# Designs tried in a protein design chat: VH-VL binders against q9nrl2r1430to1533. Part 316

Target 1, 104 residues: q9nrl2r1430to1533
Amino acid sequence: GGVHELSAFEQLVVELVRHDDSWPFLKLVSKIQVPDYYDIIKKPIALNIIREKVNKCEYKLASEFIDDIELMFSNCFEYNPRNTSEAKAGTRLQAFFHIQAQKL
Short names: E, the ipSAE of ESMFold2; O, the ipSAE of OpenDDE; V2, 0.75 times the mean of E and O plus 0.25 times the DockQ between their complexes.

## First folded at step 18 (VH-VL; framework fv_nezutatug)

Design bb16 (at its last look DockQ between E and O 0.49; V2 from the best seeds 0.00; counts 0 for: pae E 8.5 > 2)
Fold by OpenDDE, look of step 18:
Structure bb16 (fold): chain C 104 residues (1-104), chain A 121 residues (1-121), chain B 107 residues (1-107)
Amino acid sequence: as target 1 above (104 residues)
Amino acid sequence: QVQLQESGPGLVKPSQTLSLTCTVSGRSIDYGYTWHWIRQHPGKGLEWIGTIYYSGRTEYNPSLKSLVTISADTSKNQFSLKLSSVTAADTAVYYCARGPYTSDHYYMDVWGQGTTVTVSS
Amino acid sequence: DIQMTQSPSSVSASVGDRVTITCKASQSISSYVAWYQQKPGKAPEPLIYSASYLYSGVPSRFSGSGSGTDFTLTISSLQPEDFATYYCQQANSFPLTFGQGTKLEIK
């Protein structure tokens, strides 16, 4: 395909991925590394999945896109205690997202 | 876009159990977020009743904890409030609301329109 | 529990006026404060989160500031649709608590 201008969703995903605190969210949690993760988190999601959905134009409303991002954060805070590096990173990234999402 | 709608009896007798349901449309209640009940006595301010997480975990106002139960039915995309042993002091407009799931702070970003509950014999 | 002391309880103002509402927390709550607007017979609507961030669609004449224990909501130039009751809320910890409200009335 040819080069095209990024949509607002694409741009925001790029910004999220580039953020220093995106590391817990780049891809799905490994069941091998975290054996009990999927016993707790029933709707797993990650930035790579969200990016794929954006690329496939699966989001018809900004709210749908936002919901997936919020699910991603919800999962992080549901599984990770407040004092973990993951939760702390999530807190900062979510704050960043909330600011950026105001432009959607 | 998510919408919330409260429903239930508008009149409850003293000592009975107040039962309300919040029906969520536009998105599943188990798809992240936090879900809240708030009430407002006539001419008064806002009082938080309790919260249920999308996982089913709950938090309650200590002043009401012994009398309050919040539950969720994902099959109906609803979450409910039960307040037992009601008195006239429980007369209020009851709101359900949604908020983002965070590690340490809680806001309500989407509200239902509220439903009036009167406790009277 | 964290108490939110909101002031004033009521304020009369005219269109175009600058209006300031204050909330004081009984203990430090960082920047975890929300502000809501409620019109008669309606549900509260969110204005501000995290003390200073406007929700989408909120006019820029609204602003929030503060950290720790002292927080302020400001309307730079009051518009007719702004007459309502405003509430602050601490979002720092359970139980969640609201200020008593400020009724903004037409002078």
Scores: ipSAE 0.671, ipTM 0.909, lowest interface PAE 0.7, mean pLDDT 95
Fold by ESMFold2, look of step 18:
Structure bb16 (fold): chain C 104 residues (1-104), chain A 121 residues (1-121), chain B 107 residues (1-107)
Amino acid sequence: as target 1 above (104 residues)
Amino acid sequence: QVQLQESGPGLVKPSQTLSLTCTVSGRSIDYGYTWHWIRQHPGKGLEWIGTIYYSGRTEYNPSLKSLVTISADTSKNQFSLKLSSVTAADTAVYYCARGPYTSDHYYMDVWGQGTTVTVSS
Amino acid sequence: DIQMTQSPSSVSASVGDRVTITCKASQSISSYVAWYQQKPGKAPEPLIYSASYLYSGVPSRFSGSGSGTDFTLTISSLQPEDFATYYCQQANSFPLTFGQGTKLEIK
C-alpha cells in the first residue's frame, strides 16, 4: 500500500479497460436485464468498481487488488457456460492480466 | 503460498457419518476458487467426491449424491465434507484440493496432504 | 459420465529412457485434461493442465499433447525422482473422472 503501488494498480486497470475483451467486465451486471445473476453471484465486482477502489485507496496490499480482479473473472466463469462469448472474453482478458501483473 | 490441510477422525464405524474439514491458508476461500474433495481407495485410483464453489454452490458425484454434503465456513477459511451411512467401501485416503480461477476451474492445482479414514467396526 | 482409460497400466524403464503414457477419453473433451504425479504415501502433484501446459516448477522433460479423445504425457529423459504413478483427469464436465493410473517403475 504505497503511492508507487497505487499508480501501478491504476495502470493495470487502465490496460484491462482498454483491452478488446473487457466488454463483459466494465460495469456490474444489470439485475433488470439478468434477473437471476445475483441469486448465483454473491460477490459481484467489475472494472469500474475496482478502479473506484483504487482511486479511494481502499487496497492496502497488492494481493487485495489481485483478488478482486481474479474474483471478477471467476464470477464470469461461474455464471457463463464455457462456450459463451462472455466466458471466452474472460479467458483471453485473464491471460492478458497475468502478463501485465508480472510487472507489479 | 496456499496450503490445504485435512483434519478429522481416522476411524469411523459403519453406518456413521464421516466428517472432514479442510483448512485453507494463504488465500481466502471465497474469492473465486473451486474447492474439491477427492478420495483414493486402497490400491485403486482417484475418485472425485464433489466440489463447492466460492459462492457456496455444490456439485456432487452422482454415485454419492444422496450421501454427501460439502459446506464452507468463510469466517474460518474452511470447507468440510460429510459422508453419511459409511461402509467399509468408504475406507480411503481423503484429499481436499483447489481449482484455479479460470474456465479451467475443474483442474486441481493445489492439494492437501491427505488423511486416511478407515471404516471398521 | 466420461471414462478416462490410461495405457499402459505399468511401465518398466531405465534412467534416461523416453517414456510415453496415453489417456483416452470416451468422448471428446477438447483439451481439458490434467496430468498428476503421485509418489507412495503422498498427495498427487499437478504436472500439466489443458493438455499441454506445464505448471510452474515442473521440469521441462515433461510434456503433454493431444486434443479430442487422445492425450499423451511424455518424459523425455527419465530421472530417478520420476518413478511414481501418473494419473490423467478430464476437466470437461461433471462428474470429474481420473484415469486408473500408470505405475512407472525402474527396470
Scores: ipSAE 0.012, ipTM 0.700, lowest interface PAE 8.5, mean pLDDT 88
ESMFold2 (binder alone), look of step 18: mean pLDDT 92; pTM 0.945

Design bb17 (at its last look DockQ between E and O 0.87; V2 from the best seeds 0.00; counts 0 for: pae E 2.4 > 2)
Fold by OpenDDE, look of step 18:
Structure bb17 (fold): chain C 104 residues (1-104), chain A 121 residues (1-121), chain B 107 residues (1-107)
Amino acid sequence: as target 1 above (104 residues)
Amino acid sequence: QVQLQESGPGLVKPSQTLSLTCTVSGRSIDYGYTWHWIRQHPGKGLEWIGSIYYSGRTEYNPSLKSLVTISADTSKNQFSLKLSSVTAADTAVYYCARGPYTSDNYYMDVWGQGTTVTVSS
Amino acid sequence: DIQMTQSPSSVSASVGDRVTITCKASQSISSYVAWYQQKPGKAPEPLIYSASYLYSGVPSRFSGSGSGTDFTLTISSLQPEDFATYYCQQANSFPLTFGQGTKLEIK
């Protein structure tokens, strides 16, 4: 291997992870901590999973990458009421993502 | 790349039920997002009919709620609109659309081409 | 329900003109406004989301601004392909509602 410039997808994932509001999305929700999560959310996803997919070049189109990120947000808003810290963080992070996604 | 395509009968008789289907290609409808039905009467503006979340939860326009049913069939990757007891006022181009699932910012980023439905005896 | 009052209903302009379309919400909707362009016989095309952000591919001559109740779509220098009908939409709460539309015609 060697040093290479980050792809647009890689760079955006890095920016998302570094965002102050990324904490609900960094990894999959713990079934222990949230016992009913996986009864409600059928397609769980998180930034670490998306990052792995990027690293494996599984996204051939920007739309595919965007879809996974949107799924991540969709899951958050489906499970968490609007007034929760998770939903509020998600709202801010999604807004950030929507802006950045237009550059892809 | 996601694509949406409306389909259904272009002619419906008064008092009957209008039934339309939006076929989504390129991505599963249960893979996030919010899915919308919008219509446009000839020469008029846009009217939101209702929406269905990827989870199956629905939102309806109160003016149409008693007459509208939106459902999804993930096996066919479709979501549908049923509008009962139609009148001439329901003559319109009907669009399905997609938008992000948000807490409070429901815009529509992908639209179908629309399908014309005429209500006539 | 939140009403979106769009003005003007129609406007005649020439290529190169600056055009401004206004949308007023009946109550504060923060920045949750989208703008669409529709050409005859075609589906609406998204232009702007969240009041001021352009979709990829939308020419930079388009801009959106506003917050609270007053929103504007501006075309800085009108091009031939911009003659169409434009709609604002409040995206903040259900029921989702659109402005009445503004038909931008050639003078």
Scores: ipSAE 0.892, ipTM 0.950, lowest interface PAE 0.5, mean pLDDT 96
Fold by ESMFold2, look of step 18:
Parts: C-alpha cells; structure tokens; sequence
Structure bb17 (fold): chain C 104 residues (1-104), chain A 121 residues (1-121), chain B 107 residues (1-107)
C-alpha cells in the first residue's frame, strides 16, 4: 500500500482509458438514452469515476481498485447481450486488464 | 484477500436435500463477480455444478438442472447450494469459487477449502 | 458439452525433470483454458488462465501454451513441491468442464 500502489493504480487506469476498446466505459451510461439501465444495474461505475477515486486516494487496497474495475465490466456483460459491440469491447478490454492487474 | 469458506452437514441421507453455504469475507458478494459451486467425487475429477452472478442470475449444469438451486443472501454475504433428492452418487467434496464476470472466459481465481459430504443411510 | 481429455493420467518423474501435460478439447475453445494444481487434501489452486498467463505468485518454471483444441502445461524443472494433481478447465462456455486430472508422482 502507499504511494507506489497509488501510482500503479493511476498508471493502470491511464492504460485502460488509452485502449481502443475503452469507449463504452469512459463515462456513465446516459439514463436518457438508455432509460432502463439503472433499473437493471444497481452499482453503476465508469473509468472517469474510478480515475477520480484514484486521484482522491480513495483506494486503500489493490483489491478495492480491482473490484471497481471488475464491476465496470460485470455491469457491461449483465446489461449487454454477448453479440453487441459493447460486450465485445468489454471482453477485449477486460482481458487486457487481467494481464495488467498481475503487475499490482 | 477475499476468502471463501464452505459449511454444511457432512452426512445426508438418500432422497434428502443437501444444503451448503459459502461464506465470503473481504468483499461483498453483490460486487461484480460470478460465484460457483464445484464438486469432486471420491478419486475422480472436478464437476461444475452451477453459478450465480452478482445480479442473482444463475447458470446450472444441465445434468443437474432440475435438482439444483443456487441462491445468494447479501445480508449474510453468503451464497448457497441446494441439491434435492440426493443419492450415493452425490458423495463428494464440495467447493465454492469466485471468478470474474466475463462474456466468454469463465475461469476461477479464488477457491474455498472444500467440505466433504457423504450421502449414506 | 465440451469434453476435456487430459493425458497422461499419471506420470512418475524425478526432481529436475521436464514434465508436459496435455489437454484436448472436443471443439475449439480459442485460448480459453485454465490450469489448476491440487495437492493432497487441499483445494485446487489456480496456475494459468487463458492458456498461457500465470497467476501472481506462480513460479516461472510453469508455462502453458495452445489454442483451438490442443493445450499443454509444462514444468521446466520439477521441484519437490510440484508433486500434485493437475486439472485443465475449458472456460469458454457452459457447462464448464474439467479434464480428468493428471497425477504427478515422485519416482
């Protein structure tokens, strides 16, 4: 824990944001565009929110950070059918994340 | 950090319902993961029984589907297995496990210690 | 259902040996295989996911390879703590299925 883990969290979030498949995850899903989303997804989260939590030092353990990232993907797969571009992007970005998370 | 622990009776009589719980510590079970039950028959390999997603959605092994129920109790941070109409063939070590929720790659990254269940009269 | 066939069923080997265990899927599963190590009286422990990626803390003497239907787990120089049973798992689709296991024993 400490400053080295916090810089590692920031580096990982930056790598996720830079990834070509990050586009479904940058911001929270719009309730106007997807009105039933928040009836189905109880704990919405996105990369911009996770990055804010890193910047505010809200993650005390690597497991807390990993859990938020996994929740982001889980929400995507719970809401979106397997054949959608969102689910396919999520699949690729999650695989990338699992490799990068080993460095934590 | 996350730990899983199985609990339940070690002996169950034929035709009864086997009921096991998995207690999760370190993080909430309704937090973005998939939760599994796996069993290992004496001297044999591993068999996936079923899974429950953080949302409450379930997947069951078709060979057991009419006999198995998996449920979660978020207030106790537990998920449970009920297997009805058991026979001696259901004697096994039962494991709970966690994996990331994925669309096509369902591997398991944390396992419980296992609990032995014997079905006999 | 996707069947996973492991070979050999058992192997006797000495410390320092190179050991290879294979797993064949009955249909293509891309690279979606996981490997687990189980020591006597203990739960399975994850070794490898996605055919070739080691979990944190797994010694570098373990490696995995394969794609499609044919997968291997290799231990480059067997150590005393590696005597265990090894399982592959197809992770691609439900129902999830495991190989029957390979028991690795000292000679």
Amino acid sequence: as target 1 above (104 residues)
Amino acid sequence: QVQLQESGPGLVKPSQTLSLTCTVSGRSIDYGYTWHWIRQHPGKGLEWIGSIYYSGRTEYNPSLKSLVTISADTSKNQFSLKLSSVTAADTAVYYCARGPYTSDNYYMDVWGQGTTVTVSS
Amino acid sequence: DIQMTQSPSSVSASVGDRVTITCKASQSISSYVAWYQQKPGKAPEPLIYSASYLYSGVPSRFSGSGSGTDFTLTISSLQPEDFATYYCQQANSFPLTFGQGTKLEIK
Scores: ipSAE 0.448, ipTM 0.864, lowest interface PAE 2.4, mean pLDDT 91
ESMFold2 (binder alone), look of step 18: mean pLDDT 92; pTM 0.945

Design bb18 (at its last look DockQ between E and O 0.47; V2 from the best seeds 0.00; counts 0 for: pae E 4.6 > 2)
Fold by ESMFold2, look of step 18:
Structure bb18 (fold): chain C 104 residues (1-104), chain A 121 residues (1-121), chain B 107 residues (1-107)
Amino acid sequence: as target 1 above (104 residues)
Amino acid sequence: QVQLQESGPGLVKPSQTLSLTCTVSGRSIDYGYTWHWIRQHPGKGLEWIGSIYYSGRTEYNPSLKSLVTISADTSKNQFSLKLSSVTAADTAVYYCARGPYTSDHYYMDVWGQGTTVTVSS
Amino acid sequence: DIQMTQSPSSVSASVGDRVTITCKASQSISSYVAWYQQKPGKAPEPLIYAASYLYSGVPSRFSGSGSGTDFTLTISSLQPEDFATYYCQQANSFPLTFGQGTKLEIK
């Protein structure tokens, strides 16, 4: 915890948002467009929500921040089969995240 | 970091139900992981029994499906195995394991120490 | 079900030797294979995931390779602590299945 860790969380989430493969993760999945999503995924989360939590200083430990980002990827992989464009984007973005997360 | 510990009776009589519990510390079981049960028969290799997702969804080995139930108790941070109508063939070391945060949750990156179960009269 | 066949069933080797263990899947599993090390009376320990990626803390003398149906675990210079049984596991689809194991013994 501390002000340096909070600025690092913001830097990392900005890099995730700007990544080409962020498109499935920017906002929560639409219930209208994907009506069964919330029957399967019980802890939904997205980059806009994580960014807001960083801005509100809701993460006290780096592990809490990392857990939300990893939950976001886990939701993607549970809902989407391996061969979908969403799952492939998730795989690439998660790999990028793991590289960037070593800065925390 | 994350630790898994199996618990349950070491001796079970034939036709009874085997009940095991895996206690997880260091992580919530309903937060992004997949949780597995595996067994190892005496002098033999490893057999996957089934899994429970952080969401509560389950997958079972088809060879055991009618006999096996895996469940979770999030208030105790535990997941459990019940195997009904056991026979001597169910004598094994039973392990619980965690699937990692990756694009594929079918790997097993943390294992419990194992608990020996003997089915005998 | 996807059958995983390991070879050899056992290996006798000396400290410093290079050891190669193979695992063959009954159908293509892309790179979805893991390797585990198990010492007597202990739980398996993870070594490798996705065919070639080492878990943190695994010595660099371990390496994995392969895709499709044919996979290899290599120990480049055997150490005394490496004498154990090694298992491959397919992680492609349920039911998850393991190879029968390869026992690595001191010569």
Scores: ipSAE 0.192, ipTM 0.782, lowest interface PAE 4.6, mean pLDDT 89
Fold by OpenDDE, look of step 18:
Structure bb18 (fold): chain C 104 residues (1-104), chain A 121 residues (1-121), chain B 107 residues (1-107)
Amino acid sequence: as target 1 above (104 residues)
Amino acid sequence: QVQLQESGPGLVKPSQTLSLTCTVSGRSIDYGYTWHWIRQHPGKGLEWIGSIYYSGRTEYNPSLKSLVTISADTSKNQFSLKLSSVTAADTAVYYCARGPYTSDHYYMDVWGQGTTVTVSS
Amino acid sequence: DIQMTQSPSSVSASVGDRVTITCKASQSISSYVAWYQQKPGKAPEPLIYAASYLYSGVPSRFSGSGSGTDFTLTISSLQPEDFATYYCQQANSFPLTFGQGTKLEIK
């Protein structure tokens, strides 16, 4: 194949994944561990899914990419009360994302 | 690219119910985010009316709460505003807007163009 | 409710001028402040979020600062297209509230 430079989307996903507060978002929530999650969250998404979409070039616009990331955060805040570790991590990661997204 | 468009009657009689719809294009309204209604009386500042989360949960301005209903229709990709018992004080440009869903703070990053509503007999 | 007191209500300035608009919250709102620009007959457009971060596409001559109760929007060198009304907004808690606006007019 060959080596290519990461796209802006790829780069941002890498940065998000590497962030200390990414742990709630790395993969889809386990239905076993959180039995009621999918009763509440109807459009689940996670960074591994978003990364896959980036790899498949499914995002034609930055807004589409941003929308998926925002959905990921929306889901977190919809399900998790503000005082939870997940919500707190999400708040910090979202703030980071918002800053980085302005470069897209 | 998401776009918001307000629609509804531009003229409403006093004591009637003002009804507006915000049609969203480019993304489903149940695809995250928070959706807002804001108004601006002629020559005045901005007033937040209320918001609806993508989940359907609502928040209302206490000053208007008893008169305001915000709802969403995902089948039409719209969310709506109803303001009952209107008076001349409700004459304004009405905006719908979108903002990110956060844990405890809310900005408005995309706005509709606004629609003028005049309350007059 | 949290009141946002914006000042000045109006300001006249010339192209190239440094312009400062302030917003004072009635209580501490951390950094949860947004700034919007509105031109006549148009919807507000977002400039700044979280007190100091520019939205994409906003010229770097715009800047925001502040935390707690006192916030500032600064235009380092005013351009013709910057003449408009500016609004601050507290995003800290419901009900969401705006400053009364600052009309920036050409001198």
Scores: ipSAE 0.764, ipTM 0.923, lowest interface PAE 0.6, mean pLDDT 95
ESMFold2 (binder alone), look of step 18: mean pLDDT 91; pTM 0.943

Design bb19 (at its last look DockQ between E and O 0.89; V2 from the best seeds 0.77)
Fold by OpenDDE, look of step 18:
Structure bb19 (fold): chain C 104 residues (1-104), chain A 121 residues (1-121), chain B 107 residues (1-107)
Amino acid sequence: as target 1 above (104 residues)
Amino acid sequence: QVQLQESGPGLVKPSQTLSLTCTVSGRSIDYGYTWHWIRQHPGKGLEWIGTIYYSGRTEYNPSLKSLVTISADTSKNQFSLKLSSVTAADTAVYYCARGPYTSDNYYMDVWGQGTTVTVSS
Amino acid sequence: DIQMTQSPSSVSASVGDRVTITCKASQSISDYVAWYQQKPGKAPEPLIYSASYLYSGVPSRFSGSGSGTDFTLTISSLQPEDFATYYCQQANSFPLTFGQGTKLEIK
């Protein structure tokens, strides 16, 4: 395909991925590394999945896109205690996202 | 886009149980976020009652904890409030609301329109 | 519990006026404060989160500031639609608590 201008959703996903605190969210949690994760988190999601959905134009409303991102953060805080590196990273990334989401 | 709507009896007798339901449309309640009940006595300010996480975990106002139960029914996309042994002091407009799931910053970004509950004999 | 002491309880102002509402937390809560606007017979509507960030659609005449224990909501130039009751809320820890409210009335 040809080069085209990124949509607002695409651009925001790029910004999220590039953020220093995106490391817990880049891809789905490994069941091997975290055996109990999927016993607790029933709707797993990650930035790579969200990016794919954006690329496939699956988001018709900004709210749908935002909901998936918020689910991603919800899962992080549901599974990870407040003082973990993952939760701390999530807190910072979510704050960043909340600011950027207001522009959508 | 998510919408919240409170429903339930507008009149409750003293000592009975107040039961309200918040019906959520536009998104499933098990799809992240936090879900809240807040009330407002006539001519007064806002009082937080409790919160249920999308996972089903709950937080309650300590002043009401012994009398409050918040639950969720994902099959109906609803979450509910039960307040037992009500008195006239429980007369208020009751709101349900949604907020982001955060580590340490719980605010409400979407509110229902509220439903009035009067406790009277 | 964290107490939010909001002041003033009421304020009379005219269109075009600068209005300031303050909230003081009983302990430090970083920037975890939200502000809401409520008009008579209506549900509260969110204005500000995290002390200083406006929701989309909120006019730029609204601003929030503060950290730690002292927080401020400012309306730079009051408009007719701004007459309402405003509430601050600490969002840092449970139980969540609100300020007593500030009723902004027409002078």
Scores: ipSAE 0.906, ipTM 0.953, lowest interface PAE 0.5, mean pLDDT 96
Fold by ESMFold2, look of step 18:
Structure bb19 (fold): chain C 104 residues (1-104), chain A 121 residues (1-121), chain B 107 residues (1-107)
Amino acid sequence: as target 1 above (104 residues)
Amino acid sequence: QVQLQESGPGLVKPSQTLSLTCTVSGRSIDYGYTWHWIRQHPGKGLEWIGTIYYSGRTEYNPSLKSLVTISADTSKNQFSLKLSSVTAADTAVYYCARGPYTSDNYYMDVWGQGTTVTVSS
Amino acid sequence: DIQMTQSPSSVSASVGDRVTITCKASQSISDYVAWYQQKPGKAPEPLIYSASYLYSGVPSRFSGSGSGTDFTLTISSLQPEDFATYYCQQANSFPLTFGQGTKLEIK
């Protein structure tokens, strides 16, 4: 999209990264630390990857950007049971994201 | 922009299987999200039929669980509803819908236009 | 199963009026309520999620409030295009359930 849309994507990603509940989402899950993750999650993604895609202008539409962010949360909820600290962090960060995404 | 379109027969005979397909455009159905079937009976409200997750997991309305199957075909970017042993009570407008995958908050943010299905001999 | 009861079943109002529609859940569902608008012959359209958050593109005259079991949808200044049936939905747990609807008629 336009220059104002790309700036908004970058600003939103920065706000997600600085949020206290971003810790499960900053980088891709380690295959060494979590051996079965990539057997369950077929489309892995993280905030650093999304930020790189914004910087490379890979999103043509706001919906494509939103879809990558939602995929990130969906993966978290698919892999992590509801009562884990990862799933609880994901719930809070996703709620924050939905509020901020209304500005797009 | 994500768009959903229902397709299938408008008339089905009693005891047969109702088959509907939702074609999704603008995004891949295995990219996240939940995908739903909802129906609306004549002069009545909305009834949730079931959900398929981007991962292939399913949830069904307990009142229909033994009769309903929801499946996905990623190569065609479609998800489908099969409802077996239909009766006149299954006459309704059928909608497909998308929702974000959440841990505990199942709302729907994109709807298809709906398709009318009549069950009659 | 969680029942959602809407009130009133129908309402008639004039352009510019404030209209309030209520929805009561049979059990506490926190703020897991969505609201939809359905015009005749059309699919439902999302208005509000999580009780109070407007879905993108929805006019600001729409607002939602409530928590626990009691929820409201308010239209602050009714417009002619707001003639529709409105549904609440509990989004808390399966099976997902909807209110029976509120028909808004414009005088």
Scores: ipSAE 0.543, ipTM 0.876, lowest interface PAE 1.9, mean pLDDT 91
ESMFold2 (binder alone), look of step 18: mean pLDDT 92; pTM 0.949

Design bb2 (at its last look DockQ between E and O 0.37; V2 from the best seeds 0.00; counts 0 for: pae E 5.1 > 2)
Fold by OpenDDE, look of step 18:
Structure bb2 (fold): chain C 104 residues (1-104), chain A 121 residues (1-121), chain B 107 residues (1-107)
Amino acid sequence: as target 1 above (104 residues)
Amino acid sequence: QVQLQESGPGLVKPSQTLSLTCTVSGGNIDYGYTWHWIRQHPGKGLEWIGSIYYSGRTEYNPSLKSLVTISADTSKNQFSLKLSSVTAADTAVYYCARGPYTSDHYYMDVWGQGTTVTVSS
Amino acid sequence: DIQMTQSPSSVSASVGDRVTITCKASQSISSYVAWYQQKPGKAPEPLIYSASYLYSGVPSRFSGSGSGTDFTLTISSLQPEDFATYYCQQANSFPLTFGQGTKLEIK
């Protein structure tokens, strides 16, 4: 494909990925590393999946994009106790996202 | 865009069970978020009743806990409120709302229009 | 439970006025405060989250500040559509609690 300007969704995903607290969210949780994850989390999602959906223009509304991002955070907080590094990172990243999402 | 709509009987007799349903459109209740019930007695402020996470886990107001049950039906994309043994004090406008799922704080960013429930014999 | 004491209970003001509403928490709640606007016969609408962040679509004349126990909602220049009842809410812990509300009326 040709070079084009990033959409608002693309730009936001880039910003999220580049954020220092994105590490828990870059890709799906490994079932090998976390054997019980998928017993608890029924709708797994990660930034790489969201980015792929953006690239495929699967989001027609900002709300759909936001829903996937919020699902990603919901999953993190559902699985990880508050005092974990993952939850703490998620808290900060979500706060960042909420601010950035106001521009959508 | 997500929309919430409360429904249920507008009149309930004392000692009976108040039953309300919040129907969610434009989003799925099992797709993240936290879902809330709030009420407002006539001319009064807002009172949080309880919440249900998209996972089905619940939180209740301690003042109402023994009388309140919140549940979700993902097949209908609804979540419900049951309040047993109602009295006149339970007369209020009842709102359902949505908020983001967070680790340690809870806001309501989308509200239903509310439904009036009157407790009267 | 965390109590939110909102003041004043009512305030009369004119268009163009600067209006300040205060909410005091019974204990420290960090910055976990939301503000809502409610017009008669309508559901509350969110204005501010995390003490100082405006929701999308909220006019910039609205602002929030504070941390710990003392929080403020400010309308820099009151507009006709701003006459309503405002509520603060602590989002720090369950049970979630609201201030008793501030009715902003036309002078």
Scores: ipSAE 0.788, ipTM 0.927, lowest interface PAE 0.6, mean pLDDT 95
Fold by ESMFold2, look of step 18:
Structure bb2 (fold): chain C 104 residues (1-104), chain A 121 residues (1-121), chain B 107 residues (1-107)
Amino acid sequence: as target 1 above (104 residues)
Amino acid sequence: QVQLQESGPGLVKPSQTLSLTCTVSGGNIDYGYTWHWIRQHPGKGLEWIGSIYYSGRTEYNPSLKSLVTISADTSKNQFSLKLSSVTAADTAVYYCARGPYTSDHYYMDVWGQGTTVTVSS
Amino acid sequence: DIQMTQSPSSVSASVGDRVTITCKASQSISSYVAWYQQKPGKAPEPLIYSASYLYSGVPSRFSGSGSGTDFTLTISSLQPEDFATYYCQQANSFPLTFGQGTKLEIK
């Protein structure tokens, strides 16, 4: 995690947040709105939390940062069936992420 | 570069519990992948036994559901199969396999080498 | 349970031949089919996912097609290393099920 890597992580997170399909991933899923979510998903994570970890320099390796973003998508695909708006958004945002992650 | 390796006894007696372990190297089992057990009976095709998600959620073949337990040990990077009350019909080559971290987790994109299990007295 | 029925059970062919293997699902599974190649004494290896997409490193002579219930694996020009048993798998829903296999033999 040098200052160069932290700038790249921050830029990538900003690009993900700005993407039209980021809406399921901006914040942790509401337990009130989705009561069973945390019974199924044991390692919840979202873009706001990842961004906070970047700002606090909590990622020591690029692989740790990539792992958190991929976990975010995997949670979406486990919880949401293929035909849901959430899973479709996740598929599109993950594809965008893979393109942007080539820069790391 | 993920590799899977099955381990366990090659010979199991009828009525005992078959216990197999799949060791994963070159990747973490808690990364968001889905992990499968499949078997192949002598001279026959493939049969899906069950799956475990990185979250611990399991799915079992209904024909085996009351007899099968799949579990994971993230500290050892392993997942395991237990099949209780085995008979000669459970003689097979047993494979572990990985499902990708996408919406395509139902496919098997990496396979272990397979381990032969014989159920005999 | 969705049954996957492959045909033929075996096919004899020569190097350079075009080979077609079919798989029929007992109900519609959209495009959720994978194909695997298994050589004697070895584990199956993935060829195709989602009916038509090749895994990385799979030669372009392999192709897949179909949707709904009818799916096809084609080898456009058979090579010596292609003699193996081929399996389809439905990935639409649990329980996951495989076809019974098609053995491709050298003539």
Scores: ipSAE 0.164, ipTM 0.763, lowest interface PAE 5.1, mean pLDDT 90
ESMFold2 (binder alone), look of step 18: mean pLDDT 91; pTM 0.945

